# Designs tried in a protein design chat: VHH binders against Uncharacterized protein YOR238W. Part 32

Target 1, 303 residues: Uncharacterized protein YOR238W, of Saccharomyces cerevisiae (q08634)
Amino acid sequence: MDEKVELILVPCHSIWKSSSHPSDNSVNLGQLPEYWHLAPFQYEGNDHLAFIKHGLTAIKLLLQRFDTATVIFSGSQTKKEAGAISEAQSYYFLFEKLIRYVMSNDNIDVPNFDNELRLLLKEVKNLLSSQNVNVDELFYGGSITTEEFSLDSFDNLIYSIYRFEEVNKKFPQKITIIGFAFKMPRFISCHAKAIDYPQSNITYIGIDPKPANYNQTQLSKYYDDLVQMEDKNALSLFSSDWYATKDRLLTKKRSRNPFNRTAPYAQNIFCKENGKRIEGIEDDEEYFETKIKCKMPWSSPRQ
Below, E stands for the ipSAE of ESMFold2; O stands for the ipSAE of OpenDDE; V2 stands for 0.75 times the mean of E and O plus 0.25 times the DockQ between their complexes.

## First folded at step 14 (VHH; framework vhh_7qbe_3)

Design t6 (from o5 with Y104L; at its last look DockQ between E and O 0.84; V2 from the best seeds 0.76)
Fold by OpenDDE, look of step 16:
Structure t6 (fold): chain B 303 residues (1-303), chain A 117 residues (1-117)
Amino acid sequence: as target 1 above (303 residues)
Amino acid sequence: QLQLVESGGGLVQAGGSLRLSCTASGSDYAMGWFRQGPGKEREFVAYISWSGGRTYYADSVKGRFTISRDNAKNTLYLQMNSLKSEDTAVYYCAAAEPYSDTDLDVWGKGTRVTVSS
């Protein structure tokens, strides 16, 4: 039996409402924005459909690499109005429901899904059928799990690596991240670097939101704005605060933890002698050179 | 530290107009309006980008409502025209840093709008 060596990471971006029921007696499969706890800006691009694409892509890849990969949905309890449910848990349950639906029905044309989602569903169904994989095995056999403590994209990466180790008793040798394309730079150039994970062992699959009924000019402007926002709100900040220990990133992180959760595996990284996470790193580069470089379980051997 | 305060709600007759305001400290946020009617779930109403260059509306209010912002005054607006009974709700202002980590950061306390037939 091949050992699990690959982490397929899906950073979560919202919380699916499992208790929401359609008025027309249809099935809630996350196909409408009202089935999610969305921010105002997530409506324009139909971000909820992108979330579903992220998860289905992850599951597709898992099925193609069933013996060697583990899927981890990553995201904490970030919304007070959603209650004590994590983003990761909501994703897990959504995709369980979606996959069960697909396997139980001949017609898998879900209303409001676009062509890309329809294709993904077909592909996943075909893979499950051809491989004779049981849905219970897929979800309860350890190949899909959750990381429920991440408060930002840095946490998504580092906590998922440790979660992978908790489940598989080894650190991942390679990572595939599935998320928004415009967030790729922060993951590769900032987060991976900051934790001394070899960048060559990371693959990023980008799937962006898609506004409906926009012309080319409108789309161009929309995507340009995404890039600008990413630079302003994340990339520039992580470039000067590698580990999110300073204002503004730390403040944002704290504001996204309304249920006061603490990651158990956080004790393994960036901790003071008392076991608390280090805050206010003055010199990130010095910290990296002295505490992180060639010292992590996944670091390359010292030449 | 960001606080949102809604105002402008009240009683209005069907077919009438009302203008809501939301005061926010800061201009770098994407902002929007939500509403929650009696016995209903909170629903999206309108969104405006941080620069004010793009707007997006729920189908139920499209053509009747207009979202705008004045960054100099740190104020978000919702012009509501041709109001209907089904528009009766508590209206909430929301603000977020777009795609920083895709979370809704701040909610107002809401302002009540009642449309009488």
Scores: ipSAE 0.818, ipTM 0.923, lowest interface PAE 0.6, mean pLDDT 92
Fold by ESMFold2, look of step 14:
Structure t6 (fold): chain B 303 residues (1-303), chain A 117 residues (1-117)
Amino acid sequence: as target 1 above (303 residues)
Amino acid sequence: QLQLVESGGGLVQAGGSLRLSCTASGSDYAMGWFRQGPGKEREFVAYISWSGGRTYYADSVKGRFTISRDNAKNTLYLQMNSLKSEDTAVYYCAAAEPYSDTDLDVWGKGTRVTVSS
C-alpha cells in the first residue's frame, strides 16, 4: 500500500530548450550545451551533463523505492529569454523524453553523454524493465512532479517540503537531495538546520560538473575555484542570512523572478497569505528560536 | 545592480581584427561573450573566470579569439582576429555569479559586428 514518506529533491539549475533541433539529425536529449539556457561558467564544466546525472540518479532511486518516494524537480521561471517555462517543468519534459527514448530503442548510446551517464541510463532502463512500472505510471502516476516557484536553494528545500505535503497529504519523513556536491554544506548545514529538519532524516547525493580534457592541475584549480565561489557567493551569505530575506540574497532572489511568480503554499510560515515570501527578518537566531525550533511539523520532539 | 555596456563593434574586412569591450560594475562576476548571427540562435563565444585565471572558448572561435579582463577597470575584452563572414553577428556581453543560488545573469544590449569582403 502507498505511503509516501521520502522526498527525492532535485534542485534545478537551468532550462532545457525543448524546441531546439539538432543540426546533425540526432534527437535533442539535452546532450549538448546549446540545448540549455546556460550561464557562461556552465559551459566550462559541462554542467548540462551534471543536470542530467542529477535527474537520472533521482529516477534510479525512485525506481528502487517506488512505493515510498516522490521525486520533485524544483525551480521557477527564472530566465526571461526562455519564456514562461520553469526550470522544473523543463527538467520534467526532458526526463520524460529521455526515458521514453531509451525504452523505445535498443541502442541507447546517446552521443556526447559521458560514461557515467551511459551507466545511469542503462541502470534506469534495466530497473524499469525488471519492475512492473511502465513509463506512463512513472511520470503520470504521481511519483514525479514539479515545484515551480523556487528562486534559491532555501526555496528549493522549503517549497518542496510543502509541495510534497500538497501532493501526498503528509510532510516527508526523509529527504534525499541530489545536486552539486559542492553545494552540500548550504543544504545540510544551513538550510535544513534553519528550518529545523532533523539531520538524521536528510541526506545529500552530490554530483559535480566535469570539464572535458583538463589535466590534473587544471582540474584542481577548477574545483578549488568552484568551492571558493560557492563560499563567496552562497554559503557565507546564507550563514548570516538564514532565510534569504536580507540585502544581497534578497536582491539575487528578486532578479531571478522576471515573470513575477508567487508561491501557492499559503500555510508555509515563510510565505504570506497572498503567497509572497516573508522579507526583512533582522535577527535570524531569534526568529529560529521563536518561530521555528521544535515548532515545525517535521521538528524533532523537544526533550 | 549590475549593468553591462558593450562597445567596439563595426564593419571589418574579412581576415581583419576587431576588439570588443564591455564595462561592468564590480569584479565578482564570471563573464563571457555570446553572439547572434542573422537567422540564428544566440550562441556561446567565450568565457573568463572572475579572477581571470581560466578561459574557455567555443570551437568555432578557438585560436582566433582571445577573451581577457581588466579587473581594475571592470572591463571585459574580446580580441577577434582572422575574422570570417560567419563571425557577423550582434555580440553580447554576459555576466553571472558562478554557482550562486539564482545564477544571476546580466546581458548587455549588444554591439554589431559585420565582416565584409
Scores: ipSAE 0.670, ipTM 0.871, lowest interface PAE 1.6, mean pLDDT 88
ESMFold2 (binder alone), look of step 14: mean pLDDT 80; pTM 0.815
OpenDDE, look of step 14: ipSAE 0.817; ipTM 0.923
ESMFold2, look of step 16: ipSAE 0.652; ipTM 0.866
ESMFold2 (binder alone), look of step 16: mean pLDDT 80; pTM 0.810

Design t7 (from o5 with T102V; at its last look DockQ between E and O 0.81; V2 from the best seeds 0.00; counts 0 for: pae E 2.1 > 2)
Fold by ESMFold2, look of step 14:
Structure t7 (fold): chain B 303 residues (1-303), chain A 117 residues (1-117)
Amino acid sequence: as target 1 above (303 residues)
Amino acid sequence: QLQLVESGGGLVQAGGSLRLSCTASGSDYAMGWFRQGPGKEREFVAYISWSGGRTYYADSVKGRFTISRDNAKNTLYLQMNSLKSEDTAVYYCAAAEPYSDVDYDVWGKGTRVTVSS
């Protein structure tokens, strides 16, 4: 318990359809976009393959630091059409299925995985074999768990910190976030700063979506547009609404909560005693200076 | 509130053409078309970026369907040529803000397309 010091955080971005079965008797390992509840823009980038890369990278890191890290998949029940299953729980189900698949099969060439994902899967299989991994202990022994109440990236960070403490009885001394590379500034420069988490103790590993069959010019335009959309739709908004308590971020967050989830983290200063989020923080910098700075359990000591 | 209203569905002979429209109550969304055939899961058809500068198509419709938008009218179009019986479906318009982790998927009620032999 006292040895767990690192949170490996995977912010989730969709819900895997675990009950989707191909009619041709192939296995659903998340490799087709139809196995996910995707937004329209996620088809171009093969975003579903990036989701798998994020989770496998988290498991790879966990296997290399098993005694000191906990992986948390983070995301709520965000899609009414998916039913009462969270993004986090769907990732948990998928990665357990995928890990059991690679441990049970010599041939792990999954149809429709791209070359990067195939290489990553081989690396994970090699680690699993070399460590003689007990899959039940890996998934059911507390090394991998979920955070199922987050409705945005700020929630992904702050709720996962509290979830880590809930399961390990201590706050994380180090955080590694695995997500889209273009989202790194919002996590590092906005969210971590907003909660006073020491930036020397937080690391971001970025893996972006990758369109198939694009030439170099098409790829350049695609990635440039990612950065522009990130700035327009998220980074600039969080820069003026650090805690996502105002319109427009709050309106979007509410639309992603069709099952009326209320977080159980009462000691979190962003949640009321009933678990509902605080809203309408008027002056974010003043709130930070008076309530957060040097006052969080993870804040750096004053010296 | 963002609302999407599809129109233009109907009965068309195989090999024919049809044009679908979707009027949005706002702009600045990436938009796309999905379809659902009888007894099938919803499937992706085409996507256009919020600015209109990039388009993307499912393999099953490449070369036959063209997505476009008129941002002054907040209207999305799907031109469907060389229609096949397999294109028979209810076609849904969808919108989302790209790469906002707080994105909001909005769907229309759909418009039916039937392709006869």
Scores: ipSAE 0.572, ipTM 0.829, lowest interface PAE 2.1, mean pLDDT 88
Fold by OpenDDE, look of step 14:
Structure t7 (fold): chain B 303 residues (1-303), chain A 117 residues (1-117)
Amino acid sequence: as target 1 above (303 residues)
Amino acid sequence: QLQLVESGGGLVQAGGSLRLSCTASGSDYAMGWFRQGPGKEREFVAYISWSGGRTYYADSVKGRFTISRDNAKNTLYLQMNSLKSEDTAVYYCAAAEPYSDVDYDVWGKGTRVTVSS
């Protein structure tokens, strides 16, 4: 698989409930919020639909770039109440089910999907049909896989890069990230920079949540709040803690690891001699300059 | 460490009212209420934004329940009016940091609400 050069990364944001069944004998394709382990704030924006859009967009792009791209769903086992299932695994199984549904039915209109999702489904179906793609090959052949150890967005990027290498035996030359638009700055300006990955080789596709039945004023306030929260809870923190090794970000990571998982990728980067991730980096810039800059497998030669 | 403690549950007749409270120890989070009835899965009830400026309700409780918060007191409230038997459940308070890299919830232990016909 030497031709694989592009990582299509989907950071996950929840866990799909595969065991949840509709009372009306309909199929669970993640179309309702109760089919997900959602936080309180994820209900307002119908975030679950955005999650589906992220994954379908990734698959669409994969089908357009089948020979050169790999899709990686990224997210660890983050919820104790969900059991020992990773966000990434739940996404993987959801989209497998969804794609099989699409290929098995002439009518692919899913209740509660919006027009954007309907369009994406049609596009994906058309691509699958026109290319005569085998669904088993698509999901089991290595073109779609999971990264199951990420505890935050920094991990999403760096662990997915290494997961890509595990699968394809080479590091990705370009990365396409599909996620919320308001999270783009931390991926590009913070995470990519922190790991010395060329920003010019990263594309970000933003798809945001959308509250239902909001007027323009309400929507504006909603999105403004998202930006504010992003700044307060992520950008400001990563700006001063590049690698999430300090108190607040580290504590968050630990809180999201109820099943005590350890990333095998961590052994390659930011690790102590004992294989554990480095904690408490005092000076991130110094660390970058001495340990990261021009030293990563993907680093560009710099003068 | 953020801890949530629910209170205010009890027995009430159909058509009656209850007010639940959730006290949070720690920083300010987006907060919400969930409930779990007998033999049912946990379900979403209501959400209030960090600032308290936005609220969102499940269809089953819309018009009957009101979520509010007092940030000065670090307390979340759920005013439940026109209670029905189907509202019988253990009610849980949840807190989250919206759209941080941490899409996790902190949960209280719950408070039981029983609505008799």
Scores: ipSAE 0.818, ipTM 0.925, lowest interface PAE 0.6, mean pLDDT 92
ESMFold2 (binder alone), look of step 14: mean pLDDT 81; pTM 0.823

Design t8 (from o5 with S100M; at its last look DockQ between E and O 0.73; V2 from the best seeds 0.00; counts 0 for: pae E 2.1 > 2)
Fold by OpenDDE, look of step 14:
Structure t8 (fold): chain B 303 residues (1-303), chain A 117 residues (1-117)
Amino acid sequence: as target 1 above (303 residues)
Amino acid sequence: QLQLVESGGGLVQAGGSLRLSCTASGSDYAMGWFRQGPGKEREFVAYISWSGGRTYYADSVKGRFTISRDNAKNTLYLQMNSLKSEDTAVYYCAAAEPYMDTDYDVWGKGTRVTVSS
């Protein structure tokens, strides 16, 4: 589609359990934490609800920009206990189910959804109805797809750009990223810069987790800790390892690939002669200057 | 390489107490407990923040279990009081760097807890 110019990127953070069924015969729409493969730290903030907000926000934006945008859920097969299903695939199926549910029911009040999610569902339903959108076309027509090889946030960005090109036969002119607000700096200041994508063409929509029943002091501490962890565990590391080819970041990538997947996109950039991703870049700045700067399909002409 | 080793499991009568330990080698990140009962899926039990300043519990164990950590010893603890038969499970320790990009990467082999009626 020549009209598609915008990538709406949703980095995934977990795997939805499609096979989980409520004991009361209610519908699994991801509304409970037990419907997800969550890490312990994802329970406190009800992160699963934030995941749903991310995806629905992406779909809302897509519906508002249907002719020009493509939604890509991005995340690989990261959990051995979940089986050979990618985060991206699980998101795709969840939101397909959720959208079909919304279109099939007059009452779209989902138990355990917060007011923000309820409002978001209403907005999405209204858009779908007003535009007479075919749900099959929405999900099967190429407007929503998956990138299922990303092992970290850097991969989320670069692989999704190439996935966009696979689908639309051109690189995105603009990118909208929907994720946690505290991760914005790594995407904009590190990843985008590292791949020479114009920062002015990137929009970041931040939606953070929210612990239940916390007072203001507790919330403040919670969010402060998130920022601190982000700095320590991600921002500082990517600042010194732009492309995640060294020690800690590389080791993390490897540990998140229990099914031994190889990204086809890696063949396009950062590859050795044998087609494998480059490891152990000694000088990221030098690498950028000589291999990346003004050489990417999306690079702005620079003097 | 980060390795997790659980200990402290055993047989206990209903109403009794146990204390589980998880020792982490190679990292300071020991963050949570899960359990898997017979014929059941693995379920979340408790979480403690990196600094130990915040804790979170499953509703089923709230008020009975206490999660704590000793960073100097790289050890995570689970004090289990007022144990019930439904607490019978293999208990697993999990560790990860929070909010890097995905969920826990490292699990222990588990320690079995059996609560008799």
Scores: ipSAE 0.756, ipTM 0.900, lowest interface PAE 0.7, mean pLDDT 91
Fold by ESMFold2, look of step 14:
Structure t8 (fold): chain B 303 residues (1-303), chain A 117 residues (1-117)
Amino acid sequence: as target 1 above (303 residues)
Amino acid sequence: QLQLVESGGGLVQAGGSLRLSCTASGSDYAMGWFRQGPGKEREFVAYISWSGGRTYYADSVKGRFTISRDNAKNTLYLQMNSLKSEDTAVYYCAAAEPYMDTDYDVWGKGTRVTVSS
C-alpha cells in the first residue's frame, strides 16, 4: 500500500568486529573501540560511539516514518584485515544485535555509552514499543538494507540512490544523510550538486565525534583540526574532481577495494557496463552540463 | 604508496626504557602505535595527529609512553619508559589520512619488544 519515497542514508566509517568476545563477560554492542577496525585518529574522538549514534538516529527516523522510508547503510569491503565483510553489513549486524538487546532487556544502560547514546537508545526502544513494531519486520521486511560497493563519499550518495531504486523500484524523492557534521559541505555542496539532486529535497543530520575529558581549549583545537583535515583530505579535492575520476581521489578509491568489488547498478551513469566506475573526466563542469543537469530522474524541471 | 619501517625493538629489563622509531615514505598522515602480545589481539597504544599538535594514549601506557614525530625526517617515535613485562609485544606503526572517507590504513612489519623480569 504505501510506497517508499525517502532514502535515509548512513555512510559507514568502520567495520564492527562481530566475533570479538568481551573479556569481562559483558556483551559486545560496539561500545569499546577494540570492537571496531579503527584508524589511529578514530581512537581520540571515540568515533565508534558516533557510528552508533548515526545508525540509531537513522533507525529513530525510520520508526517515525516507517511506511515511507528505507534506511541504507553504505560502505564496501574496505579492510583486508577484517575479511570479506563490508562496513555496511557490519553496521547492519550491529544494529540488529543492539535493537534485539534493548527489546530483550529492561536495563539498557550499556557500559561505555555516553549520555547522548543512552537517551537515543531509550527513544528508539519507546518508539518500537509504542508502535508495536516487530523487530523481524524492521530488519528483514525491507525497511533496512545495505549498499556494499561504495569506496568514497561520492559513491555513498550515488550508489545508495541506485540501491534504493533497486529495492523499491523508484528513485528517492527525498534524502536524509546522517553522518559527521564536519562532512556536510562535501555531501551537500559537492556531491548532491554534482548529480543534480534538488537542494530542497536533501537534508543532512550531523553528529561529530566527541573526545572524552577534554577542556575547552583541547576541544577547540580538536574540532579546528577536524575542519582542517576535512578541507585538506576531502573537500578541496572533491571541489576540483566532482566525480572522483582523477589521480588523487581515484588512487584512494582503488586502495579501499582489496576484495575487488564491482558495483551492479546498471542504470548508474557513472558506472561502465561491467560495473567499473568511469574514470578520467577532464572537464567536470562540461560533463555536468552535458550528461547530468536536468537529465537525472531526480532532477528538477528546467526553469 | 606509503611505506612504514619500524626499528628500535629489543630485549630490555623491567623498569627500563626503549625508543621505537617508524620511518614513513611521506608526510601528512595521522600516525600511531599498536601492539600485539603473544596470543592476544592487536591493541591500540598511542596516536599523534598529522600536525603533531595532539596526542592520545591508551590507559595502560599513559604517563609511561610518549609519542612524538619529526616531520623533517618523516619519523614517528615511541619513547617507552618504566617498562613492564606486560609491555612485551610486537609493536606496529600505523598511518592513515583522517576522514577521507575510510582512509587507507598502512601498517609496518612490526618490531619486537621483550621485557624481562
Scores: ipSAE 0.578, ipTM 0.830, lowest interface PAE 2.1, mean pLDDT 88
ESMFold2 (binder alone), look of step 14: mean pLDDT 82; pTM 0.831

## First folded at step 16 (VHH; framework vhh_7qbe_3)

Design u1 (from t6 with L104M; at its last look DockQ between E and O 0.80; V2 from the best seeds 0.74)
Fold by OpenDDE, look of step 16:
Structure u1 (fold): chain B 303 residues (1-303), chain A 117 residues (1-117)
Amino acid sequence: as target 1 above (303 residues)
Amino acid sequence: QLQLVESGGGLVQAGGSLRLSCTASGSDYAMGWFRQGPGKEREFVAYISWSGGRTYYADSVKGRFTISRDNAKNTLYLQMNSLKSEDTAVYYCAAAEPYSDTDMDVWGKGTRVTVSS
């Protein structure tokens, strides 16, 4: 039996409403924005459909690599109005429901899904059928799990690596990240570097939101704005604060933890002697050179 | 630290107009309006980008409502025209930081709008 060596990471971006019921007696499969706790800006691009694409893509890849990969949905309890449910848990339950629906019905044409989602569903169904994989095995057999403590993209990466180790008793040798394309630079150039994970062992699959009924000019402007925001805010901030220990990133992180959760595996990284996470790193490069470089379980051997 | 305060709600007759305001500290937020009617779930109404260059509306209010912002005054607006009874709700202002994996949601306390037939 092949050992699990690959982490398929899906950073979450919202919380699916499992208790929301359609007025027309249809099934809630996350196909409408009202089935999610969305921010105002997530409506324009139909971000909820992108979330579903992320998860289905992850599951597809898992099925193609069933013996060697583990899928981890990553995201904490970030919304007070959603209650004590993590983003990761909501994703897990959504996709369980969606996959069960697909396997139980001949017609898998879900209303409001676009062609890309329809294709993904077909592909996943075909893979499950051809491999004779039971849905229970897929979700309860350890191949899909959750990381429920991440408060930002840095946490998504580092906490998921440790979660992978908790489940598989080894650190991942390679990572596939599925998320928005415009966020790729922060994961590869900032987060991976900051934790001394070999960048060559990371694959990023980008799937972006898609506004409906936009002309080419409108689309261009939309995507340009996404990139601009990413560059100006997130990438700039992580470039000067590698580990999110300083304002503004630390402040954001704290504000996204309304239920006061603490990651158990956080004690394994960036901790003070008292077991608390280090805050206010003055020199990130010095910290990296002295505390991180060639010292992590996944670091390359010292030459 | 960001606080949102809505104002402008009240009683209005069907077919009438009302203008809501939301005061927010800071200009770098994506902002929008939500509403929650009696016995209903909270629903999206309108969104405006941080620069004010793009707007997006729910189908139920398209052509009747206009979202705008004045960054110099740190104020978000919702012009509501041709109001209907179904527009009766508590209206909430929301702000989010668009540079994280997930949104940073800040909500106001809401302002009540009642449309009489």
Scores: ipSAE 0.836, ipTM 0.932, lowest interface PAE 0.6, mean pLDDT 92
Fold by ESMFold2, look of step 16:
Order: sequence, then C-alpha cells, then structure tokens
Structure u1 (fold): chain B 303 residues (1-303), chain A 117 residues (1-117)
Amino acid sequence: as target 1 above (303 residues)
Amino acid sequence: QLQLVESGGGLVQAGGSLRLSCTASGSDYAMGWFRQGPGKEREFVAYISWSGGRTYYADSVKGRFTISRDNAKNTLYLQMNSLKSEDTAVYYCAAAEPYSDTDMDVWGKGTRVTVSS
C-alpha cells in the first residue's frame, strides 16, 4: 500500500568492528576510533563520530517520512583485514544496536560522543519514544536496507538507485544523500549529472568531521586541507572520468574489491550481459549523449 | 604498486630510544604508524598529513613519540623515546589517500620492537 518514492542514501566510509570487546565491560556503540577500521587521517577528524551522525540523521529523516522513504546504507567489502563484511552491513548492525540501546536505557550519555551527536541522539530517542516505534518493524520491515557492492561514490549513487528499485519495484523520484559536506560537489556536480538525474530532485545533507580541541585557526587549516584533498583525489578525477572507467579511478576501485564482488544489477547500463562492469569508456561526453541523456527511467522528460 | 618498507626495529632497554622508518613511492599520501602488541588488537600510534603540516598521536604515546616525514626521500619516521614495556609490539606503517572514495589502505609487513627490562 505504501508508495516508496524517496531514497535516503548514506554512503559508508569504514567498517565497524562489532566483535570488539572493551576490557572495562563497557558497551561498544562505535564511540571510540578503535571500534572501526580507520585510515590514518580519520583519527584526527573523529570521523567515526561523523559516520554515526550520518546514520542517525538518516534514521531521523526516515521517522519523519516513514511511509514514503527507504534508507540505504551503501558500501562493499572493502578491507581484507576486516573479512567478508561490507561497510554497509557493519553500519546496519551498528545502528540496530544503537537504536535498541536508546530504547532500553534512560541515560544515553555515551562517553566520547561530542555535543552535536549527543543532541542528535536525544532527538532520535524522542521521536522513537513519542511514536512508540517497533524497532523490529523499523529494521526488518523493509524501510532500512543495504547496498553492498559500491566501490566508489559513483557506485554509491547508481547502485543504490538500482537497489531501491530492487526492493520497492520502482526507481526513486527523489534522493537525499547524507554524507560529508566537503563531498557534495562530486555527488551533485559530477555523479548526478553523469547519470542524468535531475538536480531539482536530489538533496545533499552534509556533516563534516570535527577534530576535538582545535581552535578556529587550526580548524580552518584542517577544513582547507579537506577541500584541497577532495579536489585532488576525487573531484578533479571524476570531472574527467565520469564513470570511473579510466586509469587512476579504476585502479582505486579495483584495489577496494579484495573479495571480488560483482554487483547484481543486470539492467544497469554500466554492466555487460554477464553482469560485469563496463570498463574503458573512452569518450565520456559521447557516451552520455548517446546512452544516458534523456534515456534513464529517472531522466527529465524531453521538451 | 605502492609498497611500504619499514625498518629500524629491534631490542631496546626500557627508557631507551629507537627510530623507525618507512619508505613510500610517493608524497601524496597521509601516513601513519600502527602497532600490535602480544594478544592485542592492532592500534593507532601516530598520523602525519600528506603536507606534513599536521600531526596526531594516540594518548598512550603523546609526548614520547614524534612522527615526521622527509618529502625528498618519501620517508616516514617514528622517533620513540622513553620506551616502556607496553610499547613492545610489531609496528606497521600505513598510507592512504585522504578522503578519496573508499580509501586505499596500504600496509607494510611490520618491524618488531621489543622493550626489555
């Protein structure tokens, strides 16, 4: 009966270690960086707290539009040392644990959560309590699911669109992406355009990392470096390699697939008949004009 | 393609010093050190930004360890002073491109540090 029209997309950035057991018998809610498989730079930014903010924001939005939205956590099995668990699945497990924790406890002051996260957690708890939410229905009823094959941000968008159709039997009419604010241009100015998704139908909610105890000068330098590295490592590359089929982006994509996952979306125009990803698109603008523009189920109607 | 080569591990008396090095093939990586002690999970030790302008340390080593890099040699260093028995571990160098898509993490094979009494 419900008509799902909105994809709430959370691109994932790490793998939560559900089996980590603190020696002091405290509960692992993802609040410490050692509970995650983090890259070195993610320690400075307390990136793990941003990951939790992204997921809680997605759940908050879902609770406000439960009948019309589906949350998708998106990310593949990207770390050999983590084993055969995807970023998306690890987020799903963490947020189920965190929501059950919130429903089971009056005191939700989690050590090492920052002020923004504490406020967000309280807001989510208030919504859950005031609506008498059945947590089993929330997580097991089809409103929250995973996309587990994405190896880059282009994949996060296109594969989640196909995953949404897989579970809801129609493509999303609008998309809300919840991720790092500094990544917004790659999603909006590169990826959405490359697949002809109408920009009026896509919204980005940005939540950046926050180093602790930095003064404003240190914080400014930190965020300036983020923007520079985003331009260098992603935005400039996707501007000249729209579909991530060329040298640097393709090499990075392949290195993130140690478990040889192949996405199952046969109707995806970026897959060959055998389900394998198309590689070696030589002229991206020609490919867009001949294969994509005005031809996607989500394309705007031609005048 | 990118490989990290650590060196400088060994046996040292408590209170002593040791310098680890790690050579990388490029300068565009954020780099760091991790360690794994007996029966413990691998844990973060220190990080230095790709530009070298920012450093970050685990609380357990702050004030005793110093991370640095020599961009001319693409080499990362960890100067370890005032060593304690709990610093005994295999130390791993790691490199990543900051905030690319799901970041490429490259690890060295590790170098053993043993701090004896």
Scores: ipSAE 0.597, ipTM 0.839, lowest interface PAE 2.0, mean pLDDT 87
ESMFold2 (binder alone), look of step 16: mean pLDDT 82; pTM 0.831

